VH-VL binders against Uncharacterized FAD-binding protein C1783.01. Designs and how they scored, part 13

Target 1, 263 residues: Uncharacterized FAD-binding protein C1783.01, of Schizosaccharomyces pombe (q9us28r162to424)
Amino acid sequence: YGIFAAPILDVRVLTNPGAVKRTYNLCLDISKYPLLEGKDWKIGGSFGIMPPNSDAEVLHLAHLLKIPQHELYVTKVLRTNGGRWPTIWGEDKPRCLYTSLYHIFKWCSDFISKPPTKSLIRLLAEHTLNPVEKSVLLALSDFRQDESYCRICTQSCVTLPDILEAFPSCHPPVDHLISALPQLMPRWYSISNDPSLANKRLEMAFTVQEYHSPNGQSRTGICTGFLEDLALAFLKARHDGSLANKKFTVPMFRGVQQNPFAK

## First folded at step 22 (VH-VL)

Design w3 (from u1 with heavy chain S99A)
Fold by ESMFold2, last read:
Structure w3 (fold): chain C 263 residues (1-263), chain A 122 residues (1-122), chain B 106 residues (1-106)
Amino acid sequence: as target 1 above (263 residues)
Amino acid sequence: EVQLVQSGAEVKKPGESLRISCKGSGYTFTEYYMHWVRQAPGQGLEWMGGISPNSGGTGYNYKFKGRVTISADKSISTAYLQWSSLKASDTAMYYCARAHNLGREQNWFDPWGQGTLVTVSS
Amino acid sequence: AIQLTQSPSSLSASVGDRVTITCSATRSLSYMHWYLQKPGQSPQLLIYLGSDRASGVPDRFSGSGSGTDFTLKISRVEAEDVGVYYCMQSYQYPWTFGQGTKVEIK
């Protein structure tokens, strides 16, 4: 669809000694980015990155949903009862998707970076057998007041996996769950250099976003965690002399999402 | 041959100022961070702080913040560690170390300077 | 701050012995770095990125581990291996060292 795999040309560590947060600079090759006639990259513009979920988080979710690893990867018809598929630019309607659960959880569904919606929690309550667990989920999804939802889901950075762990009698159908999950959204960055002067190179700096889970563990944001993992692998490969044997790309697109008409 | 050569041993009294130096050679000074590590007599190693010679950005272990100043002069490939008022508890061996800085967890010291012994006594 | 605890604190070995030093971290890490400080000398890099040997470090030195537990091994210790061994983490500032393991050769 409109996502370009931009090669990483260079990585610089910007983190100062003693810094609490880690910061990096990426240099991306956009020379082959498909632009329409009359359009170009400009200083001060924007671009989006479409980060995937980590494999570890996908496998963890699959475990909590009782999906065997083999079944996770098989391509099959997956019915949804709504949502914008396969990308955020699609119409919000029921569909039959021909793909794998792995692909959906890896690239399409946001089950980590946003707290579950009240609508999602109500779906979970509808598929919860233990009456005590069900009553708690119904209370969290109560649209007439936000106090419990804000305290538990928003302030505590609760994710769907956290709820599935806390409510073991909750067994939602996977196709209903996929339909109810929000889609992964792009993360936006400003273009800080003039790409024309740098032979169609795009430089961006990012700071790793860290969050605390309910059990006190640190978690990274999906996009900056993904970018850091790429940066680390690139830097290690360059140090080891193995960079030429590896390809590092960032899935990105120019800030204008609609195909502008030429002339 | 990458080398870090530190200034010589110092014997000082409490309240005196001191600046020790670390000169790098055999590499591009601005491509690597420079850090200072303290070793009190008979004790282990303790990170004090460091500097990015390219940007001039510095940072300190909170234990030493406000007590020392780290600086560099990239024109002569030299880093400095400075006290404005020494205390007897500052008696220690001080090492500079060049950091390979390849991101989270991918940082290590190679090489180290020979060390500068600072003795502070009345 | 991330605390690193080495075990043992000291040991005495004969030439040819296998020596094992462990380093336990207060959080999960992917990489540990190891240094040797010989008597009267500055520290020197032995192992970086968990298992990579620094230039000039003999094959008898090896590093392994992940999670919270990391190990440095000397397959057959030699007289020149005397000194204090330190593990180091560089996950977050302040970077920290283990308390050291003193190895004596008898």
Scores: ipSAE 0.740, ipTM 0.914, lowest interface PAE 0.7, mean pLDDT 86
Fold by ESMFold2 at other seeds, last read:
Structure w3 (fold): chain C 263 residues (1-263), chain A 122 residues (1-122), chain B 106 residues (1-106)
Amino acid sequence: as target 1 above (263 residues)
Amino acid sequence: EVQLVQSGAEVKKPGESLRISCKGSGYTFTEYYMHWVRQAPGQGLEWMGGISPNSGGTGYNYKFKGRVTISADKSISTAYLQWSSLKASDTAMYYCARAHNLGREQNWFDPWGQGTLVTVSS
Amino acid sequence: AIQLTQSPSSLSASVGDRVTITCSATRSLSYMHWYLQKPGQSPQLLIYLGSDRASGVPDRFSGSGSGTDFTLKISRVEAEDVGVYYCMQSYQYPWTFGQGTKVEIK
């Protein structure tokens, strides 16, 4: 089934004064969610959110890959070596996609939330011109030792953009890169209210997940950062009196509705 | 006509207790957060802590945690700042200030109370 | 905690002068809020969300900036503008103010 753009009906700030973490509650309108006959939403069930990468991160990656802005948005045929394209629901096979690089980086590829795999780093090494840089990338991808990879890539929360920044002679072909990147996965949330009793509304609380990049700057998780940006824009629009002129939606879908603790 | 009216100036001795108040009017008290800001003589502004009057949730600047308590009585639209044992270093002007608390970076103080001067001397 | 450093710490201006006050943060921010504390008074909101004027604030006051550097400008200073100006961040608790900029009108 497809992804539903659920309108945001309300946002509440749950963050208490003095709190270290920021917490919000979203109220989503699921009244128009396309349910099959006989199915409904249940307390204790789940739903998924398909968070996009931010435009800032997409544009930064495109800059590092030397993709001109006009080429980023052109719809064209893109070939993959495998994977479940265009979404996690597809068959795992090579295919031709008719889309833009922007759409792929925005909605489909996960280049931020996890360190690059050794396979991806080896692809980068194969397309690195500087011999010193290439030897470093080969060492990071070496299957016979994990010490350098664990210390640099996993423990330091290194991302693909971080590697491209550190290795400026690395110029991977974009179609090979897209095939090697993991796909964005949904993030799962529990339904804390009974939507059948609340006029087909779904309430969810989330805490913004933050971590520190290798240079010490904080970064947010993809999903909770996306949700916070929506919440902030909604709250500002409501304060400004401009809420009626704007629509805020969350891309979501229904998940498992069986409560594991209900016999 | 949103107003915050604070209790009057206080002269106290070290070791005494004190509760100062801030009464809000002209707005829905429970829809806004109330914060306390300290200004020592000749110094700048320092956030002390705040309260959500609706839920009762409170929080404090670590510098003041354990030294003051913040509370509210939403039935009379009043917030409180309380010490159980004053020190001479507590001599300062204390302001209450209303905030919307609209999420990260979208919070500002408007209005402020007129201030309560607390003097603690032997 | 996020530190805010204002510059200058004090200044003396004549009526009609341009005044520029800067606020530098120890991390990147999207918004800065600004207050004026006139002599003997409580602080009052001037600018919120970086550039929005509070109700009743004259057009001569403007705010701008992004990243770590933010600016409050007074295009033509008037006698009533005397006082101490403070910047404030509400990115993370504890919320913090700059140390203040004292503006004297001569």
Scores: ipSAE 0.713, ipTM 0.891, lowest interface PAE 0.9, mean pLDDT 87
Fold by ESMFold2 at other seeds, last read:
Structure w3 (fold): chain C 263 residues (1-263), chain A 122 residues (1-122), chain B 106 residues (1-106)
Amino acid sequence: as target 1 above (263 residues)
Amino acid sequence: EVQLVQSGAEVKKPGESLRISCKGSGYTFTEYYMHWVRQAPGQGLEWMGGISPNSGGTGYNYKFKGRVTISADKSISTAYLQWSSLKASDTAMYYCARAHNLGREQNWFDPWGQGTLVTVSS
Amino acid sequence: AIQLTQSPSSLSASVGDRVTITCSATRSLSYMHWYLQKPGQSPQLLIYLGSDRASGVPDRFSGSGSGTDFTLKISRVEAEDVGVYYCMQSYQYPWTFGQGTKVEIK
C-alpha cells in the first residue's frame, strides 16, 4: 500500500525536568490501515514515517533559488527519463508528472538532512559566476580526493541552502537541481506496544534530534522536528478545547513484522 | 479549586538537614509536573528543579545540583525539597509551582504555593 | 542558558497610566509567560503562551511579541497592580525568568 494518514489519538510529553533532549509519545490510529489478508501488526515490528520538509525550509530554498511566489505553486507537467521519481515509491520508468515545485520540495526532495553530493556540487559550480566561488565549488566536487568534501560538507553538516547562501553568484537551473537532489527517505520505527491489546493502535516514542547549523542556530532533524510540531499543536489544541475541529495525522506505512530476538 | 499548600517557615543552623513539603489538592497530582523556585532576599526568581510525579523523574538547575533533592509521594499528593547540609546562603523563600506541561515552550506555572521561608543562621 | 532581560528595571506610575514592560531573549522564542508578585505574596500567573490571560486576570493586561522581543502592557494601571513583574521562558532547561520589573503606584 501507499502512505497512510494515521490519525493521532493521543500525545504524552515524556521529557523529564532538566532534560537536555525532548521526548514524546504518540498514539496512532491504525484501525483503517489496509492490511492484506493474513497480515497483522506485531510487537517489535517496524513501520515507516514519510516526513515532509517544513514550509519554512521550502520557502527559504525557493527564495535562495529566486523562484517567484506565483511559479512555486503552479501545477506543471514534469517529465522524467526513468528511475523511481519523484519518491522512492514511484515506478521505475519514464513518465510525465502533474505537480508543483512546492510539492516536489515539500514531499520529495531531501535538501536538508543529507549533505550535497559531489555531483550536485559540480552542477552548482557550473552555474556560479564568481571565479573564486566557482574554484572553491570545483575543488569540493573533485572526485580524485575526499578530504575537502568530508571536512566541509559531511563533517560540518552543510546543506544545499547553506551553500546557496555562502555562494551568492551560484544560480543553478531549478529542473537540473531537482534531478540531482536525493529523494526524501522514510524514517523507520519499531512498534512498542501489542496492537492486539490496544485494538489497532500504535504507540511510539521519539526524541527530538537537534543539530547546530554553520551560523550557530539550532535546527531539528526533519522527521523528529515534524513529529514535535504535530505533538505541540495537538497538545495546545487539547488544552484550549479545539481538538475536535482539527486534524492531526502522521504519514506512515507498515514495515517488516518479525521477532526481534531472532538472529 | 487547585491549591498548593507548603510547610511552615523554618529557622535552621548551618550543617542541619531540612525537608520542606508542598501538598497539592483539587487536581490529579500525577498529571502535572511539580517544580521548585527560589527567591533569595531582595532578589528575583530562580528555577531550582522539578519532578514528574508519575515517573519519579527529576532534574535540577546546575546551581543547585548536588545541594538539594526533590522527591514526591503520590499517595498523599505531596512534593518535597530537601537539603542534607544547609548553608547560610540557602536563606531564601522557596515556592513550589504546578507546571502545565504541553511540550517545548508551552509550559507555565499555575498555581504557586504560598512559599516557605527558610532562614539559616547561627 | 537563555537569558531574559526586562526593561525597565523599575518604574513609577499614576493610576490610569499606560505601562509597558519589555522582555528580550538571547534566542528566538515563540512564547513568553508573565507573572506578577504583589508585595508580600507569591507570584501569580498573568499571561501564558504569549497572549493568553490567566483566569481572573483583568483585560487591561495584554501580552504580545515574537522573535526575541516580548511585551506586557497594562492599559490603565490600578493601585492593585503594584508589584514585581517577571517574564519566563520554557523553551530550554534551565527555565529562566527575567530579572523583574518593579512597578510602584504613586
Scores: ipSAE 0.732, ipTM 0.909, lowest interface PAE 0.7, mean pLDDT 86

Design w3 (from u1 with heavy chain S99A)
Fold by ESMFold2, look of step 22:
Structure w3 (fold): chain C 263 residues (1-263), chain A 122 residues (1-122), chain B 106 residues (1-106)
Amino acid sequence: as target 1 above (263 residues)
Amino acid sequence: EVQLVQSGAEVKKPGESLRISCKGSGYTFTEYYMHWVRQAPGQGLEWMGGISPNSGGTGYNYKFKGRVTISADKSISTAYLQWSSLKASDTAMYYCARAHNLGREQNWFDPWGQGTLVTVSS
Amino acid sequence: AIQLTQSPSSLSASVGDRVTITCSATRSLSYMHWYLQKPGQSPQLLIYLGSDRASGVPDRFSGSGSGTDFTLKISRVEAEDVGVYYCMQSYQYPWTFGQGTKVEIK
């Protein structure tokens, strides 16, 4: 599995006074990144970051699904019938995985950045006890009527947790839910420097993506929120002199050419 | 000793221009942002705007945008607040403050200047 | 803009009293910063990052809270604690202060 835990060497705040959006620069140590034969880093190239969901979001989802704490962290054997999940570029094959529900929700399932599909909403309706709630979910999943779905799910930035809160009689089986959720995908960033000339250090800038849930809560994008949390912790640790006692890493991969014939 | 020393009190008439200053010492001036905070007589504190002395990047509270200009001369570690045309409502105490800038929510002012009283009267 | 509302607006305390000042925000925040403006002086930093004391601030001052509600406490007030206390948020520009809490010592 090709995820590299790149140490953070430095963080700079790029946000100017009065700015609406927050922007940071990260400097990553890639000196130990395992490069394939004939490959090297190039300025203007890309790399991927594999963002986890926050612990707060994972624990909130587990609460809404009524997963007991002891069950959330238990290592289980999970068998797949094929596909590349949980890997991004692994072989399409059946797998036997030793993992927990926590790890799946933390690293593998996208229940925040994408609206629930109509198929997922249909699954939720099938496991909803209250007839009024069930009728609403069935109408929302109706393939003949896109207007309600677009207005509520896509335009209002509704997430699976939002639906579970709004429909408390909905109790989907967790294994069915995991099968229906999209996979967390890497986010791609451009390299701001030439790491081969900069002692194997990679610099990148990012701007925090923000949006609001239907109930008015502010939420950040998964990847830029994750990166900001790391940046904030690094800056605080540097301020109070505790950097040497802490380890800050970014899970990343080197990008490949987007041209399908480049390999 | 980190210090911010501001220029002295000013008495002006409406329509006049004014520039007040804030000189930092005891630290690397370009490593911290400088902000201006207003306190009208008997009132609370109000953020006006700030500057990154290294890049020259500025930003303003929308309430004061177009009414004041913030600048800095990093060669003498000094920030400025300037009005092109004062109003009687500009009568207030004006503080400069050095900002620790450690990202979202991790910003605070330490130290503050002693303040510059600006009085604008007909 | 994020509004901060302090309570109480003013109070009078005797030396040795426990004093509690609250700051309520119109949006959820993780950290609050607190300043004291003594009579005739500039504001000075008391608490930053919610609970960290600035250099030279006695341990009778403490900060706590999260979400929309934040608290500054003085466990045993002293005569030099007189002045106006302000909370401040630095989540979003424009940065804003609470309206202030005037503390008088009897």
Scores: ipSAE 0.695, ipTM 0.880, lowest interface PAE 0.9, mean pLDDT 87
Fold by ESMFold2 at other seeds, fold request of step 23:
Structure w3 (fold): chain C 263 residues (1-263), chain A 122 residues (1-122), chain B 106 residues (1-106)
Amino acid sequence: as target 1 above (263 residues)
Amino acid sequence: EVQLVQSGAEVKKPGESLRISCKGSGYTFTEYYMHWVRQAPGQGLEWMGGISPNSGGTGYNYKFKGRVTISADKSISTAYLQWSSLKASDTAMYYCARAHNLGREQNWFDPWGQGTLVTVSS
Amino acid sequence: AIQLTQSPSSLSASVGDRVTITCSATRSLSYMHWYLQKPGQSPQLLIYLGSDRASGVPDRFSGSGSGTDFTLKISRVEAEDVGVYYCMQSYQYPWTFGQGTKVEIK
């Protein structure tokens, strides 16, 4: 199982005039996707996209964690004790990895899409020096009382960077943090066209997911924000005639292809 | 050359219906959205709404919703703006404009029609 | 809706003057688009995507800005530049224009 960099062949804006939400269609070239012998793409099957975190979010997190810029990009040797980490693609076995903190935060760790777990907040509390800040984090992580966690973290769409910004005396060890963060998960899409009949192309429509951070700024979901940024750059490049000078790809992979209605 | 040609000036009474047109030429009509912009006498520009000619999808500025209908006939590359019941306050210049629609913030009007003056008086 | 406020509302300039028109938005934007409506004419595109000049627009016109504040400059105004200038945002519907800046040539 591997991730394929699917070229974008076309982008269409599907947003109707007056619409509240923005919607786009991407046409992806899967003609060079390495299919196993005898396998093919089926209508009603699935494919996944592995969206990275934005560089802005990675650099912001690194700043909050007090990671020096040079240390962020240094290649390290990391050994796993098993499981499929750092991505869902690994086999469940011990491995030795050559990577950087940047690459882990960019491609592997989900620190944006969900509120931190109580376990993660407990880890943060253990590494917080200011007693007032520590007591707040301990209350948020209290298993016996869910009210504070639901009100502050879940209902307000709080992320790990939001907590680190609000609690400046919190300095967790980076290696413990990486171990506690959930993996970035693929975002799944259904195959609605027949790629064999459509000349080995996948069409995918998506709507940009928006919500507000605790400080009131609008933010987008990781996957649809990533896809919109690609779509905007592609559309601008096509309009100004620079499309041939640029490469637009979506990291994707084939998923389950069994649809009982596609027999 | 890309051109938008609008129907001629109209003089109407309050309560009458009216449909004005905008014919596009020199481009593939269904590849661009068409929008309508109002300019009351001595005033600025105000977006009224638009249409995707390919899908027929429409949308309106809330100020005009329910008072106008936007439509298109892609077989003759023509967009329409229609009132069911005109008011004296509808006296204005009405422009159609072709939208470059390249996603969030990447949209602008080029070209504009010559305008249709609608005068509503008793 | 996103409100755009232009300054000044009107101005009178001599040929050769530098003219600066500002457009202030009620939220942060990446791009502003600018139009000129000459007397008796329909609007025409001047600047799109913040700083790109439309076809046939002279180099004396330039656009700039970021965040909530955007400017249109005419480096050396000419008699043909008379008219009303409008900024426009296309971040969200309804798309909105500034109230206009009337430029007269003395």
Scores: ipSAE 0.669, ipTM 0.876, lowest interface PAE 0.9, mean pLDDT 86
Fold by ESMFold2, last read:
Parts: C-alpha cells; sequence; structure tokens
Structure w3 (fold): chain C 263 residues (1-263), chain A 122 residues (1-122), chain B 106 residues (1-106)
C-alpha cells in the first residue's frame, strides 16, 4: 500500500499563443493501480501527487549544509520523538527510520515551497557564528513583531537555501534541521476525463505556478514545476525518437478517502 | 514535404482593409500552432501573434493587439492575418511560420512561408 | 518581455574563417534557437534546442551556451553562409528575436 508510479503515456501542450501562463495535459496509465475491493475511479474525483524536490535543489542544499556527496546517500538511523512524519496520515508516534539524507531531502522535507518559519530561523540563528549574521537572523525571528519577517521572508519568497547562502557562517546540525523542516505534502488534482471508459487512463491538466526569487530569477511551485520538467523531458524524448529508452512516471495515489501512508 | 504557401504581394492605400493567407500542406494542420512574424523594410524579425488551429485560441504581441486579427480555417488548412484599417507603417514583409510546440523554451519555427510583401502608400 | 542582444551587428569573413555570433538574454534560459535569412529569402531554421541542427544543416554550424549567453559558431565559413542570423527565445510570450547579425563573405 503506497504511492503508485503511474507511467506517462502522453503529454499535450495546452498553452495558447500569447498566454502568460503555461498549461499542459498529462495522460497517465493507471491500469496497474492497486484498487481496494469494490472501489473504482470516478469522474470529477481527485487524486494526489507526491512531488519530490528536484535533485538540483537537494544537491544545492547539501552543498550549503557542507554534507559530502558520498555521505548524502548512505543509509542512516533517524529517530523521531513523535508525529506522523514521514507518513502523511500515519499514527502520531516516535519512529526509528533507516533512510538516507538524500531520501529525506528529496521526498520528505519541504524546504522550497514555503518560506522558513520564525522557529526555523531562530534555530539557524542559534547555529550562526558571525555576530552580524546572527543579529540579522535574530531580528527576522523576533517573536514580538512580524514586520521584518513578512517583508523579507514571505513577500519576497525567500527559501531555506536562500538564507543559508546569504548567511555562510550558519551551520545547523542536520538532525535538528530535519526535525524543524515542514513535511512535503501531496498536491491534489481533479480528474479531467472518465477513466473507467478510457482503458484505465487518467488525464489531468495543470498550470505552472511561477513567481520570482529575491534576486529576480523565476521559480516554480514544487508540484507544477516537477510536472513541467517531466512534461518537457517527455516531449523532447518523443521528438528525438528516444522515448522508448526512457521511463517517465508520476508518483500518485487515489482520492482523499484513501490514506496511502497509513500503517 | 511540409510547405507553407502565402498569398501574393499587396499594394494598398492607408485606411483600406486587407486579409492575407497562409496555406499549409504536407502535415496535419491542427497538430501545430501557426504564427505570424513581421519584418519591416531593412529591419529584423518581430513576432506578431499566433493561433492554435485545433482550439481556435489566439494571442497577440501587445504592439499589434487591436490592429490585426489572426484566424484559421482548418477545413482548408489555411491561416489568415487581417487588418481593418492599414497604415503606411504597416508596409513590411509578413511571414507565417509553423511552430513546433514542445513546451517552455522548446518551441521553434520550421518551416516559414515565402512571405507576403504588403506596401501601403498614398 | 525578454530582450535578446546579438553581437556583432555585422561582420565580414573570408571563406574558411571561423565565425562566432553571440546572443545575450535579459534572463537565464536553457535553450536558444537560430535562424538564417539568406538574401532575398525567408528565414530558415538553423539550430534548435540550443545545439540541434535542423535537417540539411551542415556540421560546420554549432550552437552552445546556457544562462544568459549563447553562441552560434561556423567552423569554416563558406560563400553560401551569407545572410542575417537571428537568435530566438521561446521561454515566454511575446517570443522575441535578436536584432540580427549580418554576415558577408568576401
Amino acid sequence: as target 1 above (263 residues)
Amino acid sequence: EVQLVQSGAEVKKPGESLRISCKGSGYTFTEYYMHWVRQAPGQGLEWMGGISPNSGGTGYNYKFKGRVTISADKSISTAYLQWSSLKASDTAMYYCARAHNLGREQNWFDPWGQGTLVTVSS
Amino acid sequence: AIQLTQSPSSLSASVGDRVTITCSATRSLSYMHWYLQKPGQSPQLLIYLGSDRASGVPDRFSGSGSGTDFTLKISRVEAEDVGVYYCMQSYQYPWTFGQGTKVEIK
């Protein structure tokens, strides 16, 4: 019971000429999706996608945290004091996990889609050696006012990597950082076709969510950026004739009534 | 062989209307977007707008919005560029171009039409 | 809108010379597309997706670059390479072209 890796069967570009936003349609093969007895797909129903962080973002974060690349992939023991993490809807309990830092940053930790919390910024300040840098982080995490936090972190779309790059003397312990980061959550989409009549195929449309970083570079939302990257690679591979040599899958699961992460 | 054949050169006076055409052949017309590109005398290339022949969706460079209309008739594999009131500054070469449509940054024109010279003089 | 600036605006080359044309963008891009407009002709696709040659384009033409800077190179120019070269971006509408680079062959 878990997340299903749905193969991409087709991609269509829906973006009209002149459009500000980019829109795509994905056709997914759900023929092998494990359905519970008596359940089926419905028109207008929903499904969840578990978007990973990109490898580029994971490697960039690891570099900023001074994690050697060989250590990033080594299986380690991680202990939690409670909560449902890494599950979405599992029991609130302490856990002992055997996983890699790569897996945690790739699939479990949200360090891109939301600005760091004041609590996280406070943790960063506590592990910052340069006094000037520390003072700035303490001001951003000041519990007595939100003004500087809102202006700098939320309105400017600042991410944890942005802060680590701006504050090079900040060296948080990785285990404290992981416990303080929000969990990556699934994103929900509506089914755009009748999958029961389409030979177990699911069609979905998405519009790329785009915004700008503090330095003016564009960024995408985690899920729609992930889906766009898959769509672009699929379309290029089909054009180049290399599609048969590649696998494109979307990690997904059926509807809100299902809890794919319960144990 | 994929070909785009445009209508012939036009000599017009300011204030007149005009519609020029671009007929595609050798491919499935509705599978590709069609775009129009302007080249003023001695000048570079400028994207004007385009159409999805399948959906009929259109879009325009702001510079030309409200001055031209782009349309298509998919039953005869033909796209159109139309002015309701020409100006002398509309004197230019106009190209249609078929767009390969593979998403963000993965779009390019191949082939181009032979061009339609529009001369507007009084 | 994304602006593309080509350098040089014009050049004159002898047959056999190496020619380099640059295109600078006002934002970071992954791919640039290149067209050649020979005298009296329509533009024709030369390079797409940064480095892929269009059908029938000889291997003396190559494209490269990323970020804001892209180049088109002709390793040994021939007399038939005369014309105006344009770069194009298709990241966002309006799609835009560079101002052109006129190449003359001696």
Scores: ipSAE 0.749, ipTM 0.909, lowest interface PAE 0.8, mean pLDDT 87

